# Miniprotein binders against p81326, part 65

Target 1, 226 residues: p81326
Amino acid sequence: MLHFGGFIMEINHISKILEKEREEYIRNKVEEYLKQGFSKDDAVNKANQSWRTYIGHRIQDVIYNLLKKFLKDSGLKVTTDKALNNRNLPEELDKVKRLIAINYGEYLFLPDADVIVYKVENNDIKIIAIISVKNSFRERRFETTYWKLKLKESPVTSHIKVFLATPDKDNEISYKCPNGKPKKMRIILEYELDGIYFLKEDFEETEKAKHFGKIVEDIIEISKKL

## First folded at step 8 (miniprotein)

Design V1c
Fold by ESMFold2-Fast, scan of step 8:
Structure V1c (fold): chain B 226 residues (1-226), chain A 83 residues (1-83)
Amino acid sequence: as target 1 above (226 residues)
Amino acid sequence: SEEEYKILKLLWKALELLEEAEELAKKGDYEEAIKKLEEAVKLLEEALKIAKELGNEELIKEVEELLKEVKELIEEIKKKLEE
């Protein structure tokens, strides 16, 4: 059974594990680059760059596993864009892929759908939500927004909720107007997306910008209306 | 609901304070650890009040159990502080 306290406890535990992993990862990578002949400063910079790539994949895996665990009892299923890129797809996943793929002439592309939530009723697939996971906003800042707008254009996909999940450690989108200066990135992402879920305590909450602990409840409520 | 979401945020903040208190206690900073735990108690008491207003028995139980654990931890650290 789902316990909200248990869910929050899992998220808190994961956040602390990720920070400890960061310290060990950086230390090991610095040593590795020093052995390759890089200077101390270059080794540190390269280690930090490597960590940003690593943590992105790690956070996606964590979110996938948490959602799969906590949505199972609600009859909801969870998959990933990685699973959908397999050439030998099971029929169910092939249907999921077809329902979210966007056509660009001779090409079909999946949206920025790191995690996908769907349900199966009488062999019919209904996509509930896609979640884009961002650990930083240094690149591809509005990619999720682009995919939201593309999905909105089709009656087949317009109902699909598009969410962003992020620890936003550098406070890039945590506040709409820090120090009286509007943050374009936060304002646009909140405006265009169906929700932003923060894996952190300190952020400006709005109707669409919430703590990640709220995501399971929100997805379940959305699925009931479909 | 909005009220359930507020409870979740209060619980998250309380759990973070518990972890901070644990690290402080490991360093021997017992007085600061107790301060963090007392902050957590206030947050949990607010969460319990909201849970009772909602009549959500599962949330009431979860918050009460966590509140009991935090209060017991405060007493344990206080005993160490006196030693």
Scores: ipSAE 0.000, ipTM 0.178, lowest interface PAE 13.4, mean pLDDT 79
Fold by OpenDDE base, second read of step 10:
Structure V1c (fold): chain B 226 residues (1-226), chain A 83 residues (1-83)
Amino acid sequence: as target 1 above (226 residues)
Amino acid sequence: SEEEYKILKLLWKALELLEEAEELAKKGDYEEAIKKLEEAVKLLEEALKIAKELGNEELIKEVEELLKEVKELIEEIKKKLEE
């Protein structure tokens, strides 16, 4: 068993690690966009946006890989929304996709599900948890909350736990009431979601707000109750 | 530190290669799986070197454990290739 401890501690620095690549990434992207005919200002803006997307994917990939590895021995399986976007899905993933779908009457849509944890028992699939991975909350602050609420509306999906994993680089949700001022986003996210998992040490810990290192044991425990 | 960052980057790349190798092995592409794992070993050995230079005992232990796992997986896949 890979002793989870050291890798989990190092995950606290994921944002800092990725930020070291930022300057070079931005320079290269700016140059690329300039060659495409964009103005300097537009090129910089586009490069910054590209970086946000890039770093988000990198963090998501790390979390996915960690969960996949650490949940493997428990018999739990992990997939991603990206894997579910294929036209030709294996039967198992097709079932997973259907079991997370949200009903909008004439249409079914998938929630934002960066990471999906499920189990296969007696040829039946049970969705355990959806993990949304966010590096920053500048855009779509309550998107994960929206999906949680939508999942609750159906008996098919109401049992699915929705977790947020974030390094919260800008300390947007790390504390509930810093300096006596309530952080609306932290309070709402913690209230509506099943858990928030921080990829950092500097945060206000609560029953629902925990270090990312706790997510594996929490998921395993949930899986036993399903 | 910059060195710690380098270690983590190497570890992430190694883990990515490990995942790819496992998928390849499941498909029966054992030779390519071994190749990826051997690359992962190289990355981990570099990480281990840096960790030792930093004197970070926790990182050393983690990298050594991961190295052991990867090497064991290589041997398991090699056995399957010989069958």
Scores: ipSAE 0.057, ipTM 0.528, lowest interface PAE 4.1, mean pLDDT 88

Design V1d
Fold by OpenDDE base, second read of step 10:
Structure V1d (fold): chain B 226 residues (1-226), chain A 83 residues (1-83)
Amino acid sequence: as target 1 above (226 residues)
Amino acid sequence: SEEEYKILKLLFKAYELLEEAEELAKKGDYEEAIKKLEEAVKLLEEALKIAKELGNEELIKEVEELLKEVKELIEEIKKKLEE
């Protein structure tokens, strides 16, 4: 069993590690956008947006791979929204996709589900958890909360746990009341979600706000109750 | 550091190869399993080198342990091929 300890500690620095690539990435993207005919200001803005997307995907990939590895021995399976976007899905993934769908009357839509944890028992699929991965909260601050609330509205999906995983590099939700001032976003996210998992050490720990290293144990425990 | 991220990438790729190798071994494709594991060893050795350069003792230990496990698995599969 690969000792969790060393890998978990390195996760704490994932944002910092990735940020080292930023300058080069931005420079290259700016040049690319300039060649496409954008102004310098537009090119810089687009490059920064591209970086946010890029780093978000990289963090998501890391989290996905970690969960896949550490949940394997428990018999739990892991997939992603990206995998579910295929037209031709294996039966298992097609079922997973249907079991996380949200009803909007005439339409079914999927929640933002960066990572999906499920189990297969007696050919039945049970969705255990959805993990939303966010590097920063500049945009769509309560998107994960929205999806959690929507999932609660259906008996089909109400049992699905929704977790947020974040390095919170800008300390937007790391503390509830820094300097005596309530952080609205932290309070709401912690209240509405089933858990927040930090890829860092410097945060206010609570029953629902934990280090990312605890997510595997929590998911396994939830899976036993489902 | 960028080097730490490189190590993580190498480790993830090594784990993927390990999973593939295990699946191949279960199917009786031992030769191909060994090839995957040997590739994993190369990645882990590179990771170990970087970890040593960084002086990260915990990471060094983790990579060394994984490297040992992979090498032992190779030897186990080789024995099955000779049977």
Scores: ipSAE 0.027, ipTM 0.440, lowest interface PAE 4.5, mean pLDDT 88
Fold by ESMFold2-Fast, scan of step 8:
Structure V1d (fold): chain B 226 residues (1-226), chain A 83 residues (1-83)
Amino acid sequence: as target 1 above (226 residues)
Amino acid sequence: SEEEYKILKLLFKAYELLEEAEELAKKGDYEEAIKKLEEAVKLLEEALKIAKELGNEELIKEVEELLKEVKELIEEIKKKLEE
């Protein structure tokens, strides 16, 4: 069989696509702000601020599309929390939503499941994994861990793998520190979560902390054991 | 410029066609995969023409590298068809 070497799966290609999109986005925003009467320097600064907000959602979309493409031939399906929040859900997605919802007494809430991987067999749905996408860790650093601990409490959801995907541009969790110094967050996240997948080349690799290019293989392997 | 924006759109569309071609090749549909790659070549040749007219050396290099890669891939798939 012919294989293309995973053109679109290579982090190099993802990074290149995102950088091209950044150039286009900033150019368009600078032009927009200049038309509004801002100086060139102010227009550039505002365009960069706008990009920082946009990129968080864009990385999630890229990850969703890649996983959807590469898991399809393994009989695995991919959806998003955005899709599950639609008012008129298809029956299949309504079932997915019910199988990941967490009970808070009188109320049910969805975890922060940016991307959800599941399979359908004999009209029954099995949730394989949820992936939280984090561009930075300044504010919501343990949110993914909180949702993992809540899912673990229920027999219905305890089998669901919880993964973190991140470029970690600020090197906040790229390295493990045995003494629990500035990298304490890395130790806690790696301990509590089922895996961390980095959208970058330089980081301390472990059994649970891997390059994003490994996520498809890992999810397929997990699905075979369910 | 508006012309650089056109080049970026052509590049993004070419990457989409590469993704579609990869899926077709995985299914053994080599003839349709080649068609998608040949469509990508046409888009990349247009992008290269615009990049050269602009004199943007960075875009010229990027488009030329991708175009070479796509053409090499077409030849590889053609060899599979002859088996």
Scores: ipSAE 0.000, ipTM 0.122, lowest interface PAE 15.4, mean pLDDT 76

Design V1e
Fold by ESMFold2-Fast, scan of step 8:
Structure V1e (fold): chain B 226 residues (1-226), chain A 83 residues (1-83)
Amino acid sequence: as target 1 above (226 residues)
Amino acid sequence: SEEEYKILELLFKALELLEEAEELAKKGDYEEAIKKLEEAVKLLEEALKIAKELGNEELIKEVEELLKEVKELIEEIKKKLEE
């Protein structure tokens, strides 16, 4: 239980650090663009665009490190699609790669799985979950849903849980329309995926859409049933 | 400010030490766990000093609460070492 308390507390501190990084990053980038001759409005827009690219990679790394740290005591292991795309793979990771590969006739492809959780028992590997990390939904909105549907089609991969983790800073999937209805994208993602974990406070929780702090306990419970 | 960011860096380092201490305590390495927690106390005291100089009430409260928890944990582990 102390581990779950520590995880939530560490996420809160990381969130505060990321918020301070954002303020400093935006301020510095606005100043840089103003010196290049851009208008104030253009400088602000460009700085925000630059931050979205920067934080996307940083959030993925933070999530990977947090999950690796807090799942270790439960005997669970964490890797990334970047690690699986290395030319020389350790035997264990090569086996993980083969267990999540999707067949397209003559070809095998990996899903775009930013973070992968698995367990090893008696030298046998069981994939628990794939986590897609999205900072924005401007492009490739349903990429995670596509991979979920493909994994669901095979008896080898149909047990694998597919989660989305996102700060959703632009309220693209946490916002409700004026009539109280969720946006179409939110409805589809929540229906097809096994869970959505928000790195933000202001949203209406459902059984599938939760605060990111819930992800560790959820993954552990899923692993016990496999 | 740069000082506020420094406080957050110190807090993050203290949390890492707290976690290391918890792992050590789980293994029964109580003396090493206390050592890590004492290091965390030093970082938190530095963070508290900076927070007070800045007059940031929220950071002061956050650091004070964490410092209290760490000191309580040190006392609990020390009791386990008593005969």
Scores: ipSAE 0.000, ipTM 0.125, lowest interface PAE 15.8, mean pLDDT 75
Fold by OpenDDE base, second read of step 10:
Order: sequence, then C-alpha cells, then structure tokens
Structure V1e (fold): chain B 226 residues (1-226), chain A 83 residues (1-83)
Amino acid sequence: as target 1 above (226 residues)
Amino acid sequence: SEEEYKILELLFKALELLEEAEELAKKGDYEEAIKKLEEAVKLLEEALKIAKELGNEELIKEVEELLKEVKELIEEIKKKLEE
C-alpha cells in the first residue's frame, strides 16, 4: 500500500516537474525560430506550440512506461502508436495495428492511440484498451471521443475501452459544475469515454473519473472479462 | 530537463524494487528483500544527487522522504531476520 502512495504522489507532480523546463525551452526555441527568419511574435507563438507538443510527448512516455511496468505481472502488453508506424513490424505488432484500425470504406486509418494495452492468448491478440494522453484541451477537445465512437461502430473494435489520461493543468475538465456552471467538455468526455484518469488530486471523482493510480486495476479487471 | 526525466526513471526503478522487496518479505525471504532495498537506496541516492544539482527543492524533499522510508523498511526487515 505504501508503494502506491509514493508513486501516486510522483504522478501528481509530473506536470509541475516538466513545467519547470518551460522557460528555458521557450527561450531556446524562440532563438531558434528567430534565426530561421520568423518575427518575434511568430517565434514566440511557435515556441509555445512546440512546448505543448514536447510536454505532451514526455507525459505520454511516462504513462507508457508506468503502464508497461505495472501491467507486466498481469501478462498484459503495452505498445504505442509510434511503435506501430514502422514499415517492418513484428507479427505481433502488425496484428495489433490491424485490430485497432478503423474502416473508412476504401481506407483503414488508425485512431490516435498514445498507449495500447493488449493481451496474447493462444496466439490470438485481444486489444483491451487505448489510452489517450492529453496535457491540455485547447486543441482537439473531442478527438478522443471521436475515436471512441468510431471504434464502437465495428464489432471488431467495439469492445476496446478508451481512456483519457490527463493532468488537466488548466482545470478544464476537473469538475463537472464548478460554481454551478456545467463544464460541457467534462460532461461529454465522461459520458462518451470509458474512463478519465487524472494525474492530480484536485478533481471531482466519479465512477468514470478517477485518479490515474486506479487505471492499472481497472485495466486488469477489464482484461479478465475479455 | 533530461536530468529531471532521469530522476523520475530512477524513482520508478526504486519503487519497483520496493514492491519486489515487500513481496519477498511477505514470503519470508528477508535477505533478498534487503538486497533489493539496498539497491533501491543506491538509485534514490543517485536521484537525490541529480535533484540537488538541479536545485529542485521539491524533488529533493520527495527523494529524501522516499530514502527515509526505504531505510526504515530495511531496519524493520533486519529486525525480523534477528528474530
């Protein structure tokens, strides 16, 4: 029990730790973009956008590594969309890639799948969950819900759970009705997704909205039912 | 920073060793549990060193608290070995 507490505490501070690098990162990127011939305003805007991408990837990497570690003993495997973008995939990952693909008639496209959890039983692969990792919701607010709905449309993918993991630094979805005003985004995300997991303590907990520390247990439980 | 990420990696590895040690201790394998915890101490000490170099007071505090907990656990297990 003690080990989970320390781990939970570290998770809650990930965003804060990463944000300490922001000032230096922005300064360096602004200088880079100025050298490329951009105006000061454009350079600042581009640097801020670059930071959002950078910090998002770092949080994703942390979550991936955590899930990989904590799910290993349960015999569950973890991969990423990045790993699936290779031309030469091992057979197992090629199967994973095909099992998460969404049909658009003449084309198959992959959902945004930052982390993919699957199991291998008797040489068959079952996709358990896709975890979308978002640091902020300024852009593409309902992208994860879109993919969840698309996955639901096929009997091949309808069983796949879609989770959102976020520190929600700007408190965009931490509460449903702060000050009596409904947060549309929180309500919709919680309704459409299978779960929201917060990398923070200050949020409204519900059946679907939980602390990130619960995600491992939830995934394991789901895996037993598949 | 790359250094902060390294600290996190070290912390996660240390936590893994703590979990393994607790499981070993539950099974009565106290000697191996202590070895795992001693390895965790080394990782945390490295993390602490990096945190101090970065001047990150929050990370320093967190790592120091974890170090204290691990060391206390070692002492508790050692007492059980002597029984």
Scores: ipSAE 0.015, ipTM 0.357, lowest interface PAE 6.6, mean pLDDT 87

Design V1f
Fold by OpenDDE base, second read of step 10:
Structure V1f (fold): chain B 226 residues (1-226), chain A 83 residues (1-83)
Amino acid sequence: as target 1 above (226 residues)
Amino acid sequence: SEEEYKILKLLFKALKLLEEAEELAKKGDYEEAIKKLEEAVKLLEEALKIAKELGNEELIKEVEELLKEVKELIEEIKKKLEE
C-alpha cells in the first residue's frame, strides 16, 4: 500500500487554506486596480476574477507536484500545458505536445491539459492521462468533457484518460441527486470523463468519482495496460 | 486551523523546491540544487515544529518522511559533487 496517506488527506483542506488568503489578496488587487484608474465596482470584479485564476493555478501546482512525486517511482513522467507552451521544447516534450493535439482540419489545437501524465518506453512516448483541475464550475462547465470527446475521436488520442480533479468548493458536483434532485453537471461529467477526483471528503463516491488519493493508483494501473 | 494551513503552505513550498532541485541536479547544477534542498529542509523543520505543537501525529510522520527524503537527496548530490 503506497503510504500516500497523510499528505493526500491534507489536500482536503487546500480550499480552506487558500480561502484564508482571499481577503488580503482581494484587498491588494482592488487597490492595484484602483491605482490603474478602474472604478471601485470594476476593481472588485477584476480582483475577484484574478482570485479565481490565482487559486486555480495554486491548486494545479499542488496537484502537479504531488503527481510528479508519487508517480516517479513508477517511471511515469508528468508535465503541464504551461511547460508545453514554450517555443523551444526538448524533444520529449515536443513529442508529448504533438501526441495530445486535436485535429481541426487545417489546424491542430491542444486540449486544456493542466497536468499530463506520460511514459517513455523504448524511446516511444505514450500519453496516459490528462488531468483537468477546476476549483469551481461557474464558468466552462463542460469544457473538460468537450476535450474528452474530441480526444476520443482520434485513434491517436482515444486511449488518453481524462480526469477531473476538484475540491468542488460550491458542492456543484459532489452529489448526483441531492434531496432527490439530479445534478445534471455531476451526472454528465461522471458519464463522459474517465474519472472525477475530489479534494474533499464530503462527496458521493462511485466507481468513477473517488477521492483524489486514489488517482495515483488508478494512473499506475492504466499505465500497465498501455 | 491556522497552524495547519501554515504547515501545508510550508510543505507545498518545500515540494516545489525539491522539484526544482531535482531538475537542477539533472542538469548538473549540483551546488544550486543543494541550496534549494537546504532551504526545503528549513521549511520542513518549521513545519515539523508546528505539527508537533499541534500534536498531529499523521502530519509529524509525513513531514519526517519528507525530511528524510530531502536529506538523503542532499547526500546523494554531495557525493556526485565529490565525483
Scores: ipSAE 0.190, ipTM 0.629, lowest interface PAE 3.0, mean pLDDT 89
Fold by ESMFold2-Fast, scan of step 8:
Structure V1f (fold): chain B 226 residues (1-226), chain A 83 residues (1-83)
Amino acid sequence: as target 1 above (226 residues)
Amino acid sequence: SEEEYKILKLLFKALKLLEEAEELAKKGDYEEAIKKLEEAVKLLEEALKIAKELGNEELIKEVEELLKEVKELIEEIKKKLEE
């Protein structure tokens, strides 16, 4: 085994880099839109829309790469729903796709699983967890809970853990209401899902709502029970 | 500062190259792994130059330590190729 010991690859460091990247990205996009003749307010709005699309893919890539790296030594494999939608799948990924698909009568569809963790033992595949990555909760706030509820309906998929990973930069589910009670969205997501992992420092921690840095140890523990 | 942001961006790019190199080395693709690590060295040397210009002793030490580790890793993988 090759070890890169001593290198700093902490979740807090990555979160800080993403925040600095946001500042530069928005600054550059605002400048670009201003040069195109947009007003200051329109330029800022368009830059923020562009960032939300960009960062969504960026965070998914970061999470995929972190999980792939840190889970490998535990015999765990990581893939994405994008990889499973390729026309020509290797046999192993084709089996993963079939074990995660949801039945809708005469049709089979994949859940919106940004990152998928599985293991291979004696040529048998076991799906351990699906991680849904959300940068914002505007219109698709309960999409992840829908897929969790669908997966629970089948004995083939009912064991699969469904996690949400989010920086929650707009504090949509990190914070309690002014009266100290959790927000409705936080209550529903935490109740229905198997865990919420925050890519930020300030949030209300519970048994199911944790810093993203704990996801690796949690997944390894779950895999040992399967 | 803007300079600190540039250093962090270079460090992040270097860390991704280190991750890619680890994957390649695990597959036995040692020559490609070395290429990725050499790219990481260039980024870290650029980060070190900026850190020195800033006079930030903490960043200088951190980047120097990382550079040393990456260069040692290159030599270790080169030894694997010679076997």
Scores: ipSAE 0.000, ipTM 0.146, lowest interface PAE 14.9, mean pLDDT 76

Design V1g
Fold by OpenDDE base, second read of step 10:
Structure V1g (fold): chain B 226 residues (1-226), chain A 83 residues (1-83)
Amino acid sequence: as target 1 above (226 residues)
Amino acid sequence: SEEEYKIFKLLFKALELLEEAEELAKKGDYEEAIKKLEEAVKLLEEALKIAKELGNEELIKEVEELLKEVKELIEEIKKKLEE
């Protein structure tokens, strides 16, 4: 078994590691968009947007793989929203999909659920947690909070823990009151969510704001209470 | 460091291959699973080499543990392929 501690500690560098690919990625994308007929400025803007999407997916994939591996021995299962978007789902995943759905009257919609942790017990599925993975908070700052609140409105989903995992590259939510000035986003996210897990060392630790290394044990503990 | 970055790139790619291999093995695609795992071994061996060159004992340990896991998984899948 990979000793949980070492690899999880190294995850602190994930953002820096992936950012080293940025220059090459941007150059290649700019060239691609120029060939498509975009102006230089448009090409650069599109390339930057593409990078943000790309890096977000990469971080999500890493987190998914880590959680899948580290939760395996506990009997917990992990899936993603991407896996749930298939038309032909296995019975188990179809049940998972239904158990995270939010009711809007005539319609059911899924929350943003980058990673979903669940258990199968006596042929019943229990959703344990949804992990939202965010590299930056430039867009949709409170989207995860919205979904948490919506999940709380139903007895079917109210028990589901919603966690945010982030390297917080731009230090948007790392501290509550840096220099005596409250960071609204940090305060609200910490208040509304069940936990924030940082893929970095430089942050203000609280009961709900922890290093990503704690997420596995927290999820396992929650699973025992369900 | 740039070298540490390279190690982590290799590790993440190896983990991706490991996951894919496990999924393939669950589907009974053992040959393709082994192929992916063998590729993962190559990546991890390169990572181990770099880690040793850096003298990073923590990274060396992590890579060696992952290498062991991947190699054990290969042997397990090979046994299933022979049955």
Scores: ipSAE 0.115, ipTM 0.581, lowest interface PAE 3.4, mean pLDDT 88
Fold by ESMFold2-Fast, scan of step 8:
Structure V1g (fold): chain B 226 residues (1-226), chain A 83 residues (1-83)
Amino acid sequence: as target 1 above (226 residues)
Amino acid sequence: SEEEYKIFKLLFKALELLEEAEELAKKGDYEEAIKKLEEAVKLLEEALKIAKELGNEELIKEVEELLKEVKELIEEIKKKLEE
């Protein structure tokens, strides 16, 4: 097993597996909806909609497991928004939850933090980064940007890095100016966020827009400065 | 660092070439597989040069191990090509 190459190899292997899972998932879901009495057209439609939801969660789980595995030896811990919404929250995770919460007077709300990286130092917790995982940008395209701006306004959360991780298979934010026309979404996301990590080969690389394989190294470097 | 990022890009390209070569070898296209692996060797040698200049022992070791594996695979496929 190679340390740095091992991470890249895991990403490449998992990407190919996810692509192959689609056909089987759709087939199984169509059969399930047909058994429930839906027409074939409705069953196919619902299966495709179910796949969009499933792949989003699947990519998030993959990213969580990869980061947990490859950050462990650097003394960094990884959790998820799902873990923070658990009914019986350990003291450590309760503290993590409070340190990323945004204050709205009498109320505290969590950002859409799919994956959270933190460290524990002398029983104190420091949040390093929040990673938002987006499979597509059709509806909630600027949600991550909203949460970044809100986190920036508080002295408790202003240091937290906010990253976007995406396969961007529809090329929605892969390029700033394809065919000479500016893409407002890519420009705004890159400007406001601390980084964009692509789970794909073809994209316009910048100081802030990188291959996902770079994320582990970047997070470790950031953690050393905190 | 910028140099470590450059190493990452070279390693990623080399791994893609390795997978392409593996598929070609499975189909019996040994000559084409060797060409892909030789391209990977060039990328890995560039990555190793940068890693050594950077003085990163972990990256040096990782690139050297991968380079050794690729060179061994080339020799193995060459033996199959001779028959």
Scores: ipSAE 0.000, ipTM 0.136, lowest interface PAE 15.2, mean pLDDT 77

Design V1h
Fold by ESMFold2-Fast, scan of step 8:
Structure V1h (fold): chain B 226 residues (1-226), chain A 83 residues (1-83)
Amino acid sequence: as target 1 above (226 residues)
Amino acid sequence: SEEEYKILKLLFKALELLEEAEELAKKGDYEEAIKKLEEAVKLLEEALKIAKELGNEELIKEVELLLKEVKELIEEIKKKLEE
């Protein structure tokens, strides 16, 4: 059972760790680039670019660990696309991979499934949800919707919920009508996806666009209906 | 529950204000940092009221602990302002 105070303390603790990690990471990367012969300005710029890539993976890891911890009591299991791409897969994970892969003729590809939630009943695996983690949207903003549409086409995968999780620091999808105009990206993402979970407090909340603190409860409810 | 979700939102907003206050304090903007922390106190007191109405002892304890920490931080920054 989810107790909100403990969940909040975990998120806050991780946020503080990431801030300290950022300072050390940038310092070390600047030094590394300087040794490679880059100017001070170039070294700082490259270190900042490297941090943006690194933090994306770190947020993904944080979400994975939080979901693993808080879904455990409900008999739900959590894995990652990184784990599924391991060449030496346990039988259970190999089955998960097969149940989520999309067919492109001779080839099978995994969707943009940074985190995957599933359950095991009667030795059968049921995929509950996949979660795409986006720190920044840029030109790949609709990649998650593409995977949702592909999953909907197959009776094997059509039941799988597709969620987006994002801190959305730049307010790219936090509102439907920023500055009085409809925000196309937010409208499309909310329409096509099963849910958007924000790792921030200031956003336009709807039935499908919620604070990340609601994700555990929502996933448990969905799992009971499958 | 609806009430627990309201508490969650208040707590996260308070934590966001704490982060802003820490950044301001690092810049030496102690007066603005205190203002942000006092806003966080108000949100935490609202969360505590809802938690007490709900009767959730664990949540009451956690909110009270955070409220105590924020109030202590305000006093520490006030001392620096007087230096």
Scores: ipSAE 0.000, ipTM 0.160, lowest interface PAE 14.8, mean pLDDT 77
Fold by OpenDDE base, second read of step 10:
Structure V1h (fold): chain B 226 residues (1-226), chain A 83 residues (1-83)
Amino acid sequence: as target 1 above (226 residues)
Amino acid sequence: SEEEYKILKLLFKALELLEEAEELAKKGDYEEAIKKLEEAVKLLEEALKIAKELGNEELIKEVELLLKEVKELIEEIKKKLEE
């Protein structure tokens, strides 16, 4: 039993840790964009945007690696949307890709699926969960909710659990009603999603809003019911 | 702390190497898998050193556990090479 305790606790600091690299990253990117002919203001703005993307990917990679490791013993498999974007997919991943696709009539599109958890049983693939990883909610606040709702519309995908994992750096959804004021985003996300998992300690815990350390157990439990 | 950050970086890189090694081993590329794991061991040993310097008992325990796992995997793959 991999003693999850210490590593999971360190995850609480991932945003803070990564933020230490921000200054150097921004400086380097600004210089790069200046060399490309952008104005100073444009270079700074682009650098900041690049940082948001970069840190998001870093957090996603961490979550992916953790889930992959901790779910391995349960026989569950983990992949990413990035892995599914290849032209030549192994049969297993091609099936995974098809099983998460959303129907738009003439077109099939994939939901945003940073991490995908699935099982293989008797040569059949069952998608268990999709985890969306977000560092902040400044942009596309309800994108994950949209995908959850779309997945519910099909009997093929309606069983797929959709989870949000976030450090919630800006405390946008950590509490439902801080200072007596309802946080619309927290309330809606918690209502529509199957769970929110925080990579931090300071949040309002509920049945659906938990510490990230609980996600492995929850996924395993769900997998047993499928 | 900056040191804690360094430990986490090392741990994450070690985990990446572990994953790569496992994939290589599945493909039968045992020699390259062992190289990746040996690199992971070096990173974890550095992490362990820093954790000990910080006196973080929890991190020490986790790094030691991961080190043990990686070393055991190396030995397992080595046995397959002799096969």
Scores: ipSAE 0.162, ipTM 0.600, lowest interface PAE 3.4, mean pLDDT 89

